# VH-VL binders against q9h9l3, part 290

Target 1, 176 residues: q9h9l3
Amino acid sequence: PRKMVAIDCEMVGTGPKGHVSSLARCSIVNYNGDVLYDEYILPPCHIVDYRTRWSGIRKQHMVNATPFKIARGQILKILTGKIVVGHAIHNDFKALQYFHPKSLTRDTSHIPPLNRKADCPENATMSLKHLTKKLLNRDIQVGKSGHSSVEDAQATMELYKLVEVEWEEHLARNPP
Below, E stands for the ipSAE of ESMFold2; O stands for the ipSAE of OpenDDE; V2 stands for 0.75 times the mean of E and O plus 0.25 times the DockQ between their complexes.

## First folded at step 17 (VH-VL)

Design xc11 (framework fv_nivolumab; at its last look DockQ between E and O 0.86; V2 from the best seeds 0.86)
Fold by OpenDDE, look of step 18:
Structure xc11 (fold): chain C 176 residues (1-176), chain A 122 residues (1-122), chain B 107 residues (1-107)
Amino acid sequence: as target 1 above (176 residues)
Amino acid sequence: QVQLVESGGGVVQPGRSLRLDCKASGFTFSSYGMHWVRQAPGKGLEWVAVIRYDGRYTYYADSVKGRFTISRDNSKNTLFLQMNSLRAEDTAVYYCAKGTYRYDYTGYFDYWGQGTLVTVSS
Amino acid sequence: EIVLTQSPATLSLSPGERATLSCRASQSVDSYLAWYQQKPGQAPRLLIYDASERATGIPARFSGSGSGTDFTLTISSLEPEDFAVYYCQQSHNWPYTFGQGTKVEIK
């Protein structure tokens, strides 16, 4: 089995005026799209803005949410030693206050062959929603209920799989 | 088309146990939270319990907490309600209801079964 | 728990008339309120969610409004099939709760 997982996180706003992005949900799926981890997470600071329309996070989700410190430990345990796939994944790692090795990171928002396949400019940053629609003919992030990190993680993995062989070869020739 | 079919209802004496089943079809069962809602004869609706899509998280109404257990088998597309220590006031039609949002357990009930009647009487 | 109080208890109207149903919450539920229709011997049917969003397949004559503690379901012109009991439901906090229902009956 491939040591590859996909991750997607949802953030809420904390700090002054809610400008600090704090982890509120994290979903991790394996190569087949099976959910390995999916938890609502309680930030250490008071939530000022749930950003529900984007995050899908509601106050109700925080009732039994896992404290950030505990969740972080659980997540890092899963990610350690894995190739981690994500979309704009630097945001996820930032929210996790974690740095994954660049050589083991795959960001689907920065894979030129993926953009090319979607008839997009290779050096453009395309949204997960757009790529998913173009390449998988699937609608994600639909409606006003916000994002689903599980769905987004699954989509991210599926997108990467489309260019995995080509991209891995490229990376082998051009290590980060 | 979404279908929910409850079964297992019947007449039982107080203190006894009963298990309800709800067979789901027409949607990806394993992606949605599921609920039980009941309705006493001639009365309104009462939310009973919820279970998250992966079965790892549950909530209960205070009226059934400690007596009822909601569970699911995603491989069989089936929702369960184990009812123990049944009381007369548990008499109701029990509906299986689908949560509205994928990979969530909050929200509303966009699809309902036709319900199964549970009668608790001495 | 959040208590939802519906009014009136019974609404007697004729086909073609406008129906206005109220639901009041004991505390704010933001916009996390739904309306259901239930006909005799049938399961409830979702009409409105998030206070004002029509569920799939629901006719345009049904509309929801309100936020916070006061909500309204409006049926612009009653059809014969609209005579039923209507329930509001909040999804703001656990436990989820329903109103006691409003019966819309034919005059």
Scores: ipSAE 0.905, ipTM 0.951, lowest interface PAE 0.5, mean pLDDT 96
Fold by ESMFold2, look of step 18:
Structure xc11 (fold): chain C 176 residues (1-176), chain A 122 residues (1-122), chain B 107 residues (1-107)
Amino acid sequence: as target 1 above (176 residues)
Amino acid sequence: QVQLVESGGGVVQPGRSLRLDCKASGFTFSSYGMHWVRQAPGKGLEWVAVIRYDGRYTYYADSVKGRFTISRDNSKNTLFLQMNSLRAEDTAVYYCAKGTYRYDYTGYFDYWGQGTLVTVSS
Amino acid sequence: EIVLTQSPATLSLSPGERATLSCRASQSVDSYLAWYQQKPGQAPRLLIYDASERATGIPARFSGSGSGTDFTLTISSLEPEDFAVYYCQQSHNWPYTFGQGTKVEIK
């Protein structure tokens, strides 16, 4: 059996008017929720908008942050060869400038059995916060101090575990 | 019940070293940033250093940078401050303090220890 | 480094009176400001964080206000246990700094 990790990223605004999303934090946890990686990442271009109320990233975090190129190398080394779980994970891969094999990718925002467990329409895109509250009785992303990528990655792994057997069987019969 | 207990304070000569310990209980120590804050006798509070929940990020006040080292052992719920090249101006009560935010090292100090006195005489 | 200046240095009042304590920052700290209470021989206690949020277990008579450079701690009706030294602290930038304190003493 192939090892499984969960990832979550926080982004800041770069480029004109801060509209480009650039990676500023990445957290990776193992199957048991133990933190394997959690680094603040300095984008290669100027930060226009820290987006703190959502990202939780402040200027203080960028002091001693790992340059993007170095962090990307560290992160990809961890992800290579593993099943990677995330929520709306395409955004994380876009920020990493990386494409993980689809056969090794699991996106909790698009798993119909998970929606069914939450009594939601099977084809709906559900937020991580909502699924976590409904299915795990846990509040994440509380307050206005921003998201924690560690909490979010841990919640994502626990949500996947609820449907892991069913969904892995489905994917074995229906390769992406 | 959150509890922080400092130890290791005492009287030392200038130029010597001292290590402070802070034993934590009543919360998940490995999820929170930890700080040292000091208070010279009859004076106000001075922030000294911070360490992130996992030990990977630290920051120091300029007055102690290069001389003091903050560290933690999450398996023992213990925060440390190694103080080298001590000076008279380092004389203070040293408090350990819990950071407010989970999985971070920024913010405020929601729980404090009782403090331990370090006196650097002459 | 951000300097926090508290005023007045000493505030002499009687129980039941309103106390108003000021903290002025040398540059904007947005709303990243906390207030602590310290009694002789004791560690500080967090009262207010993020300029206006009461910490857990803090009585409603304590309130904070302000943003940018000018901040106020108000104690609406002083009780005997409120006579202490109060410090403001900013967490906007490294290094974190405290004000020099305001002593609230019984008249």
Scores: ipSAE 0.805, ipTM 0.913, lowest interface PAE 0.9, mean pLDDT 93
Fold by ESMFold2-Fast, scan of step 17:
Structure xc11 (fold): chain C 176 residues (1-176), chain A 122 residues (1-122), chain B 107 residues (1-107)
Amino acid sequence: as target 1 above (176 residues)
Amino acid sequence: QVQLVESGGGVVQPGRSLRLDCKASGFTFSSYGMHWVRQAPGKGLEWVAVIRYDGRYTYYADSVKGRFTISRDNSKNTLFLQMNSLRAEDTAVYYCAKGTYRYDYTGYFDYWGQGTLVTVSS
Amino acid sequence: EIVLTQSPATLSLSPGERATLSCRASQSVDSYLAWYQQKPGQAPRLLIYDASERATGIPARFSGSGSGTDFTLTISSLEPEDFAVYYCQQSHNWPYTFGQGTKVEIK
C-alpha cells in the first residue's frame, strides 16, 4: 500500500498588520507517530506577529532556522507520492505554496465517520483539540506556550487510524 | 519519579578536557529539551547550553561557545557536555536540567539533577 | 544579554510574615520569567513560570506577578522551610539569564 505521513505546520504573521500567514515550523510524522521532519522555518518576509499563544513560535526559534525555499524543498520530497494526513490541511498546503493530489490527501476535519464517532454532526468542521479529547481522551494545545506541531501531527495520525479501514474503502468506491 | 543523575565531574588542569554525562529516568527523555546550568562556589546560577529533544538545535552561552559541546543519545536516555580548553572560571557545580515544554527547547527548568563538581586548578 | 537585577539582596523576616521579592529586567521579557528556590547543598526548584503560573506541587502561599520589566514573587506567610535563596530567570531571549539571587533568612 501507499506510504502515509501526517503533517502539521505553525504559521506566524507577516505583511500588513501581520495578517499574512507564513510558515514558521513544520512537523511530519510516520504511521507510528515517529518524527520524520521537524524544523523551524525562516519566512522570506519580516515577521510582524509571532502569534506565540497559538504557534508556539518565539524569536529564539528563528536562530538557525531553515530558509523557506530550502525547507519547502525538503518537505515536498517527503510528501510527494505519499498519502498525507492533516487537520484543515489546506492551510498547511497554502503556507507551503504546494498542491498535493486530492486522491492522496486525508483531512481529518472533513471525514464524516470521524465526526460520527465523536458524536458530532457529520458535516461540521470540528477542531483537532475537540476530536482528540473526545476520541483519544487526550488534551492537546493546552497552556500559554502555544501549540506543538509534533503533538498535533501525532494526534492527527492517531485520529485517522480510527477510521482508516472504512474511509479507504469509501474512497476506493467513491474516488475524489 | 523523575530523576537526573550527573557524572564525570572532578579536578582537571587548565587547558584539559572533561566530559559530563547526565542519565535521565521517569519521563520520555526523547520528547524534551535538555539544559546545562552551572554555579560557581558561593555564586549564583549561570545558564550554559541547551539541546532540543532530537538534537537538531543547540545554543550556548558566550562564555563557553566554541569550547563546550552539548549532545544527547536518546536510545540511552543520556545527555552529554563535552568541555574543552577548560579555564579556572569554569570551576562550578554543573547541573543537568529538564526543559518544561514537550518538543520545544525554549522555556524553563522543571527538574534538576544533584549536580557534579568540576574544579579547574593547577 | 538581558540582565536581571534582584532586590533586596537579603530579606530578614520571621515565620508567619509576608515576603515580597523583586526582579527587574534590563529590557522587556514579556511574561517569560520564572522563580526558583535553592537551599544549601541542593539543586534549584522551580516555583513559578510564565510570571504567574505555579509549578506542580508548589504551595498556594507562593505567587508571582508582573510583566515587561518588573516582576514580584510573594510568599504570603513564611514557613520554616521557605528560608532559602530565590532566583529569577528569563526565557525571552538567548542566552537565558538568572538574577543574582535574594536570600530570605530568619530574623
Scores: ipSAE 0.841, ipTM 0.923, lowest interface PAE 0.7, mean pLDDT 93
ESMFold2 (binder alone), look of step 18: mean pLDDT 94; pTM 0.955

Design xc12 (framework fv_nivolumab; at its last look DockQ between E and O 0.83; V2 from the best seeds 0.85)
Fold by ESMFold2, look of step 18:
Structure xc12 (fold): chain C 176 residues (1-176), chain A 122 residues (1-122), chain B 107 residues (1-107)
Amino acid sequence: as target 1 above (176 residues)
Amino acid sequence: QVQLVESGGGVVQPGRSLRLDCKASGFTFSSYGMHWVRQAPGKGLEWVAVIRYDGRYTYYADSVKGRFTISRDNSKNTLFLQMNSLRAEDTAVYYCAKGTYRYDYTGYFDYWGQGTLVTVSS
Amino acid sequence: EIVLTQSPATLSLSPGERATLSCRASQSVESYLAWYQQKPGQAPRLLIYDASERATGIPARFSGSGSGTDFTLTISSLEPEDFAVYYCQQSYNWPYTFGQGTKVEIK
């Protein structure tokens, strides 16, 4: 059986006016929600806006952060050959400058059976916070401290498990 | 009920080493950053060191950097402080403190142990 | 290193009076400031975090305010158990630092 992991990333603002999103934290959990990787990552460009209210990243985290090139290599080694689950996962892959095979990618923001379980329109893009509250009765991303990529990755894996059998069968019938 | 219990304090000569333990209960130890904070007799509080929930990140006050090592064993819910090359200035009550935020090591100290006294004297 | 200066060093007050404690930072710490209470022979206790948020189980008579460099802890009506030393602490940047303390004592 093919191994499955969930990933979530936090981004900070680089480039003009801090509008470019650059990777500053990446968390990867296994099927059981155990943390396999959780590193603060130093972007190759100057950080203009930490976006702390959403990212949870502060300058303290950057003091001993892993340079982007090194962190990317570590992360890709973990992802290679695995089914990777994420929420709006294209944004995570973009920040990693990476594209995972579609056949091995699972995006909880675009799984119609998951939306159906939440009594949401099947083709709507739903937030991780909303799905997690509706389906797991759990609050994530609360308070002023910003998001936790560990917590978000764990929630993403739990959500996928709710529809895993149905969705894996669907994908087997409809190869990308 | 969150509980933090320090042990290992005592009287030692300058230049010697000592290890402090802090046993934790009543919360998921492996999800929180942990700190050491010390207080010299009759003096104020001094932050010493922090370690992230998984042990991957640490930071030290300049006064102890290179001499003290913070570590943890999440399977035993125990925080450690290895203190080498002790000086008279290290004489203090040492408190174990829990960080406020899950899966982080920044923030504040929402629970404290009752402390263990370390005395460094000739 | 961010220096926190507390004033006054000592407040001598009676039960029922209002206490106002000040903490000034050597540079902006935004709202990353906490207040702790320490009674004789005891460990510190978190009262206020993020400048103004009461910690779990802290009575409503304790309130915090301020941002940037100037912060205030207010105890609206002192109870006998409130006579203690109070410390501010910043978590804006490494290393974390405490103020030198304000002792609130019975007059």
Scores: ipSAE 0.824, ipTM 0.917, lowest interface PAE 0.8, mean pLDDT 93
Fold by ESMFold2-Fast, scan of step 17:
Structure xc12 (fold): chain C 176 residues (1-176), chain A 122 residues (1-122), chain B 107 residues (1-107)
Amino acid sequence: as target 1 above (176 residues)
Amino acid sequence: QVQLVESGGGVVQPGRSLRLDCKASGFTFSSYGMHWVRQAPGKGLEWVAVIRYDGRYTYYADSVKGRFTISRDNSKNTLFLQMNSLRAEDTAVYYCAKGTYRYDYTGYFDYWGQGTLVTVSS
Amino acid sequence: EIVLTQSPATLSLSPGERATLSCRASQSVESYLAWYQQKPGQAPRLLIYDASERATGIPARFSGSGSGTDFTLTISSLEPEDFAVYYCQQSYNWPYTFGQGTKVEIK
């Protein structure tokens, strides 16, 4: 049986005017929501904008943070060969400079049955916060201190589990 | 109801060691950063050390770096402070404090223990 | 190290009066500042965080304001239980630091 993990990354702003998104934290949880990986990651470029309101990343987190190249290697070892669940996961893979096979990728922002359960249009892109509140009756990304990638990865896994059986059947009949 | 109970304080000679324990209850201990804050008799508060929820990140005040070690055992809901090479200047009430933000060790201290007195004298 | 300077050192007031306490940082801490209350023989209690957010269970008479280097804690009308020592704390950068405290005492 193929193992499944959920991932959520936090990005900070680098490059001109802080417009480039660079990896600054990555959290990976297993099927039960236990943390497998949770590290702060030092971008190779100067951080222009911590984007703290969204990322939850502050200057303090960069002390003893893992350099990008090392963190990337650690993360890829965990993801390779597994079903990887995320929300708008293409952003996480882009920040990791990584290609994960589409057949092993599950994006909770693009699963029509999940939106249906939330009484949302099935082709709309709904936020993780909205789906988690509607379907799990749980508030995430609360307050002004930024998001927790651990909390987001845990919520993403729980959301996927609500549609896992029907969605895996759909993918078996309609391979990507 | 959140509770933090410190223990291990006492009178000790300069150069000796003490270990402080802090037993937590009433919240998911394994999800929060924990801090030690001390207060010398009749003086103000001084931040000592922090540890992230999983033990993987720590930071220390310069006055204690290399002498004190913060650690935790999530299976026992217990925070520790190992204090080595104690000095008269380390005399203080030591408070265990809970970090405010889940899965983050930065921020503020929303719950505190009652404190345990450490007196370093010869 | 960011130094926090509180003023005045002692504030002598009567119940029902307004208390205004100041905290100045040696460099900008943006809005990453908290206020704590400590009574004799007790641990500190969080009152305000992120400069102006009231902590859970804290009465509306307590309010915080300010950003950058200048911060204020206001108690609109002192109750008998409010006579205590108040500390500010910054979480902007390591190491975390506290002000030296302001004692609010009965006149």
Scores: ipSAE 0.846, ipTM 0.926, lowest interface PAE 0.7, mean pLDDT 93
Fold by OpenDDE, look of step 18:
Structure xc12 (fold): chain C 176 residues (1-176), chain A 122 residues (1-122), chain B 107 residues (1-107)
Amino acid sequence: as target 1 above (176 residues)
Amino acid sequence: QVQLVESGGGVVQPGRSLRLDCKASGFTFSSYGMHWVRQAPGKGLEWVAVIRYDGRYTYYADSVKGRFTISRDNSKNTLFLQMNSLRAEDTAVYYCAKGTYRYDYTGYFDYWGQGTLVTVSS
Amino acid sequence: EIVLTQSPATLSLSPGERATLSCRASQSVESYLAWYQQKPGQAPRLLIYDASERATGIPARFSGSGSGTDFTLTISSLEPEDFAVYYCQQSYNWPYTFGQGTKVEIK
């Protein structure tokens, strides 16, 4: 089996005026889209803004949420040694306060062949929603309930799979 | 079309056990939280329990906590409610209800089964 | 738990009339409030969610309003099929709770 996983995180606002993005949910799926990890996470600081319309996180989700320190350990254990696929993944890693090796990171928001396939400018940053609609003919992040990190992780993996061979060859010739 | 079909209801004596099943179809069962809601004869609705899409997380009403167990088999699109130590006040029509949001366990109940009657009497 | 109190207990009206149902929460539930319709011998049906959003297939004559602790379900013009019991439900916190119901009956 491929040592590849896709990750998507949801963040809430903490700190003054809720400007600090804190991890509140993390979903990890394998190459086939099976959920390996999906937990609501309790930030160490008081939540000021749940950002529900985007994050899908509600106060209710925090009742039995996993403390950040514990969740981080669980997540890092899963990610270690894996090729990690994500969309704008630097945000996820930032929220996790974690740095994954660049050589093992795949960011679908920065893959020119993927944009090309979607008839988008190769150097543009396209949204996950847009790429998913164009290339997978699937609607994600619909409605007012916010995002689903599971769906987003699955979509991210599916998008990457479309260009995996080409991109991996490119990376082999041009290591980051 | 979404369908939920409850089964397993019947008449039991206090202290006995009963298991309810709910067969789901018409949607991706494994992607939604599922609920049990009950209604005593001539009374209102009472939320009983919820189980997350992956079965890893559950909540219960205080009235059934420690006695009832909600579970699911996603491979069979089936929701379960194991009811132990049944009491007279557990007498009700038990409805299986679908959670509204994908990969969540919160929200509302957008689809209901027709219910199955559980009668606890000596 | 959050207690939802509905009023009136019974509402007697004629077809074509406007129905106004109230639901009060013992504490704020923000907008996490739904309305259900239940006819005799049938399972409940979701009408409104998030206080004011109509569920799929629900006629426009049904509308919900309110936030915090006070909510209202309005049926602009009652149809014969609208005579039923209506329940409000909060999804703000566990345990989820319902109001005791309002019966809308034919005058």
Scores: ipSAE 0.897, ipTM 0.949, lowest interface PAE 0.5, mean pLDDT 96
ESMFold2 (binder alone), look of step 18: mean pLDDT 94; pTM 0.957

Design xc13 (framework fv_nivolumab)
Fold by ESMFold2-Fast, scan of step 17:
Structure xc13 (fold): chain C 176 residues (1-176), chain A 122 residues (1-122), chain B 107 residues (1-107)
Amino acid sequence: as target 1 above (176 residues)
Amino acid sequence: QVQLVESGGGVVQPGRSLRLDCKASGFTFSSYGMHWVRQAPGKGLEWVAVIRYDGRYTYYADSVKGRFTISRDNSKNTLFLQMNSLRAEDTAVYYCAKGTYRYDYTGYFDYWGQGTLVTVSS
Amino acid sequence: EIVLTQSPATLSLSPGERATLSCRASQSVDDYLAWYQQKPGQAPRLLIYDASERATGIPARFSGSGSGTDFTLTISSLEPEDFAVYYCQQSYNWPYTFGQGTKVEIK
């Protein structure tokens, strides 16, 4: 329907003791869950910690990866002017060094009707894994291989679609 | 049932070309990385090449780099290996293999085809 | 490239006996190591991945252990269908490599 995409990024650790989160993969899907973008991204700084258990990123993925500056430009061209759906999406925007208007941002970790549907406290921050299991009956982020940003973006879009009508009406009455 | 069926093998002379096909069924082909692995008669396994689910990332063993090209057609559930400038050392059974992890081309090989024999001889 | 060395080359045992197969890597591969079984005229079959995780449908008698450079495949009690060639494979870095194989044969 409307110009809406879902995004999920994977970050690796750079900087002192690997404490800085740097973009290493970005996946963007359309409303139907079709992949619009999925690239491995070379951070400008040395990778100290791949965080593979969570990121799913390994040294192999860095071969032929797109440099951060180039990837950032490609990603921003896709996101600009669209409604962007994500889970804890502020982390993705921070890694992209990007500001997206709040009026066009939808964060499935902060949508009270979605938590209510999952029989969770409305103001709690629930993980994507938990909401996906409760509401879509699917297990994501399973095992030691790390997360798939494509699967996460697809699940995030499907979760948003469960409350889209209700939430868009709420936002129209209560602009962010 | 997951099935991978290779075709295109045969006897070919050194310096010539051959294309191998691998037809996939029983899984969402467009979501998985695919590999080619070969085995010379009476010898062990040698990894040849990989392609990501969308075709955007590939990697080759040094022994075939510049001569072989891996590609895929997701609309036809088919994996290809274009083999150019064939050498006697390329004689092997060629297996197509499915990558283990959805939307990731790294990892292991959970399903294999029956293999197709390529013999490079005069 | 990462070289995987399997030992022994041949293991001669009787049904019911325990088989222990070794795979050593030329450098650390963390736990990114798999084991495959191959019978004559057949494609390989995945047994173990991530050093110790059993693949779907693989009997409990097969177990994997190890990390870094030293890995072991154990078959607790050999069945007739277990006599085959076994290969280890690393997915730590490109290019992927296999060991040369260990043949488990009837004594």
Scores: ipSAE 0.829, ipTM 0.919, lowest interface PAE 0.7, mean pLDDT 93

Design xc14 (framework fv_nivolumab)
Fold by ESMFold2-Fast, scan of step 17:
Structure xc14 (fold): chain C 176 residues (1-176), chain A 122 residues (1-122), chain B 107 residues (1-107)
Amino acid sequence: as target 1 above (176 residues)
Amino acid sequence: QVQLVESGGGVVQPGRSLRLDCKASGFTFSSYGMHWVRQAPGKGLEWVAVIRYDGRYTYYADSVKGRFTISRDNSKNTLFLQMNSLRAEDTAVYYCAKGTYRYDYTGYFDYWGQGTLVTVSS
Amino acid sequence: EIVLTQSPATLSLSPGERATLSCRASQSVDTYLAWYQQKPGQAPRLLIYDASERATGIPARFSGSGSGTDFTLTISSLEPEDFAVYYCQQSYNWPYTFGQGTKVEIK
């Protein structure tokens, strides 16, 4: 395997009026897109809003879900020391209550060459759905059932691979 | 073309065991949840069990919980239902059904097999 | 367990007539409801999912509506091949359940 993985998390609403985002699913894939981890995660707080249209999470998924503390430990063991690719990845790290070194983090929502290949403004934050359609000719996040974190993680890895050589060279010359 | 073919049905006596197989083709089997649904002669549909695309999550109807085990072999595109401690009320046509959503085991059944008859009789 | 109650048990109509089938849930299932058609000796066929979305290959005469506890399947103008048993199914919570079925028969 390469020392690079892609991650995508789904969050549900907890806390007052469901305004707190809590981890409810995490999917991690390797460089080739094979699934390394894909678990439903039970938040320590009561779920107020499943946000199903976006998260794809429903009450059914919480049956036999892994408690947050245990899932967090499993996920961090996979991520530690690896280059971690994600889209708007700061949201995933926040939900995991985790700090990952910036030097090992790759956020496909903030890679100017990727936007350029998609004929988008270099400094704009483009959605994963838009970049995937433009650059991979693939439709993701289709319909009203919510997003698939596996599909999103796979698409994110493939998008990064399109700019990997030039972006790694850029980072070597301009360390974060 | 999506195809699901069940096999393993037959006549068995109460208290015995039977295994049903379902061979899938025409879609990426390893990406979809799979279900078993049964129908007693002249009766309606009853959902039996589900398994996620990777085999890590399962759920069962209360009527079969503890007696039936759903499993899958993604390398062979095959779904299984191991039926133990069979009762007369388990007599039904057993259908293999494909879940609608990729990488999710919740939802509906967009393709069904032809069914295999299991008769539990002395 | 969520109980789905279908009505009427039997609907006797002629080709060209409109069929309206009801499915009521014992608690809200939001829009997580599907409709299936089953002909004698055959496996069920998915018609409608998410209350109102038509499955691939299903004719426009089939439509679904409703949310919460009350759902309707409508066949705008019955064709000879539409005479069958129809089942509703909820995917809102485990265990999944089906209604008892409504038989649409030729008058």
Scores: ipSAE 0.831, ipTM 0.917, lowest interface PAE 0.7, mean pLDDT 93

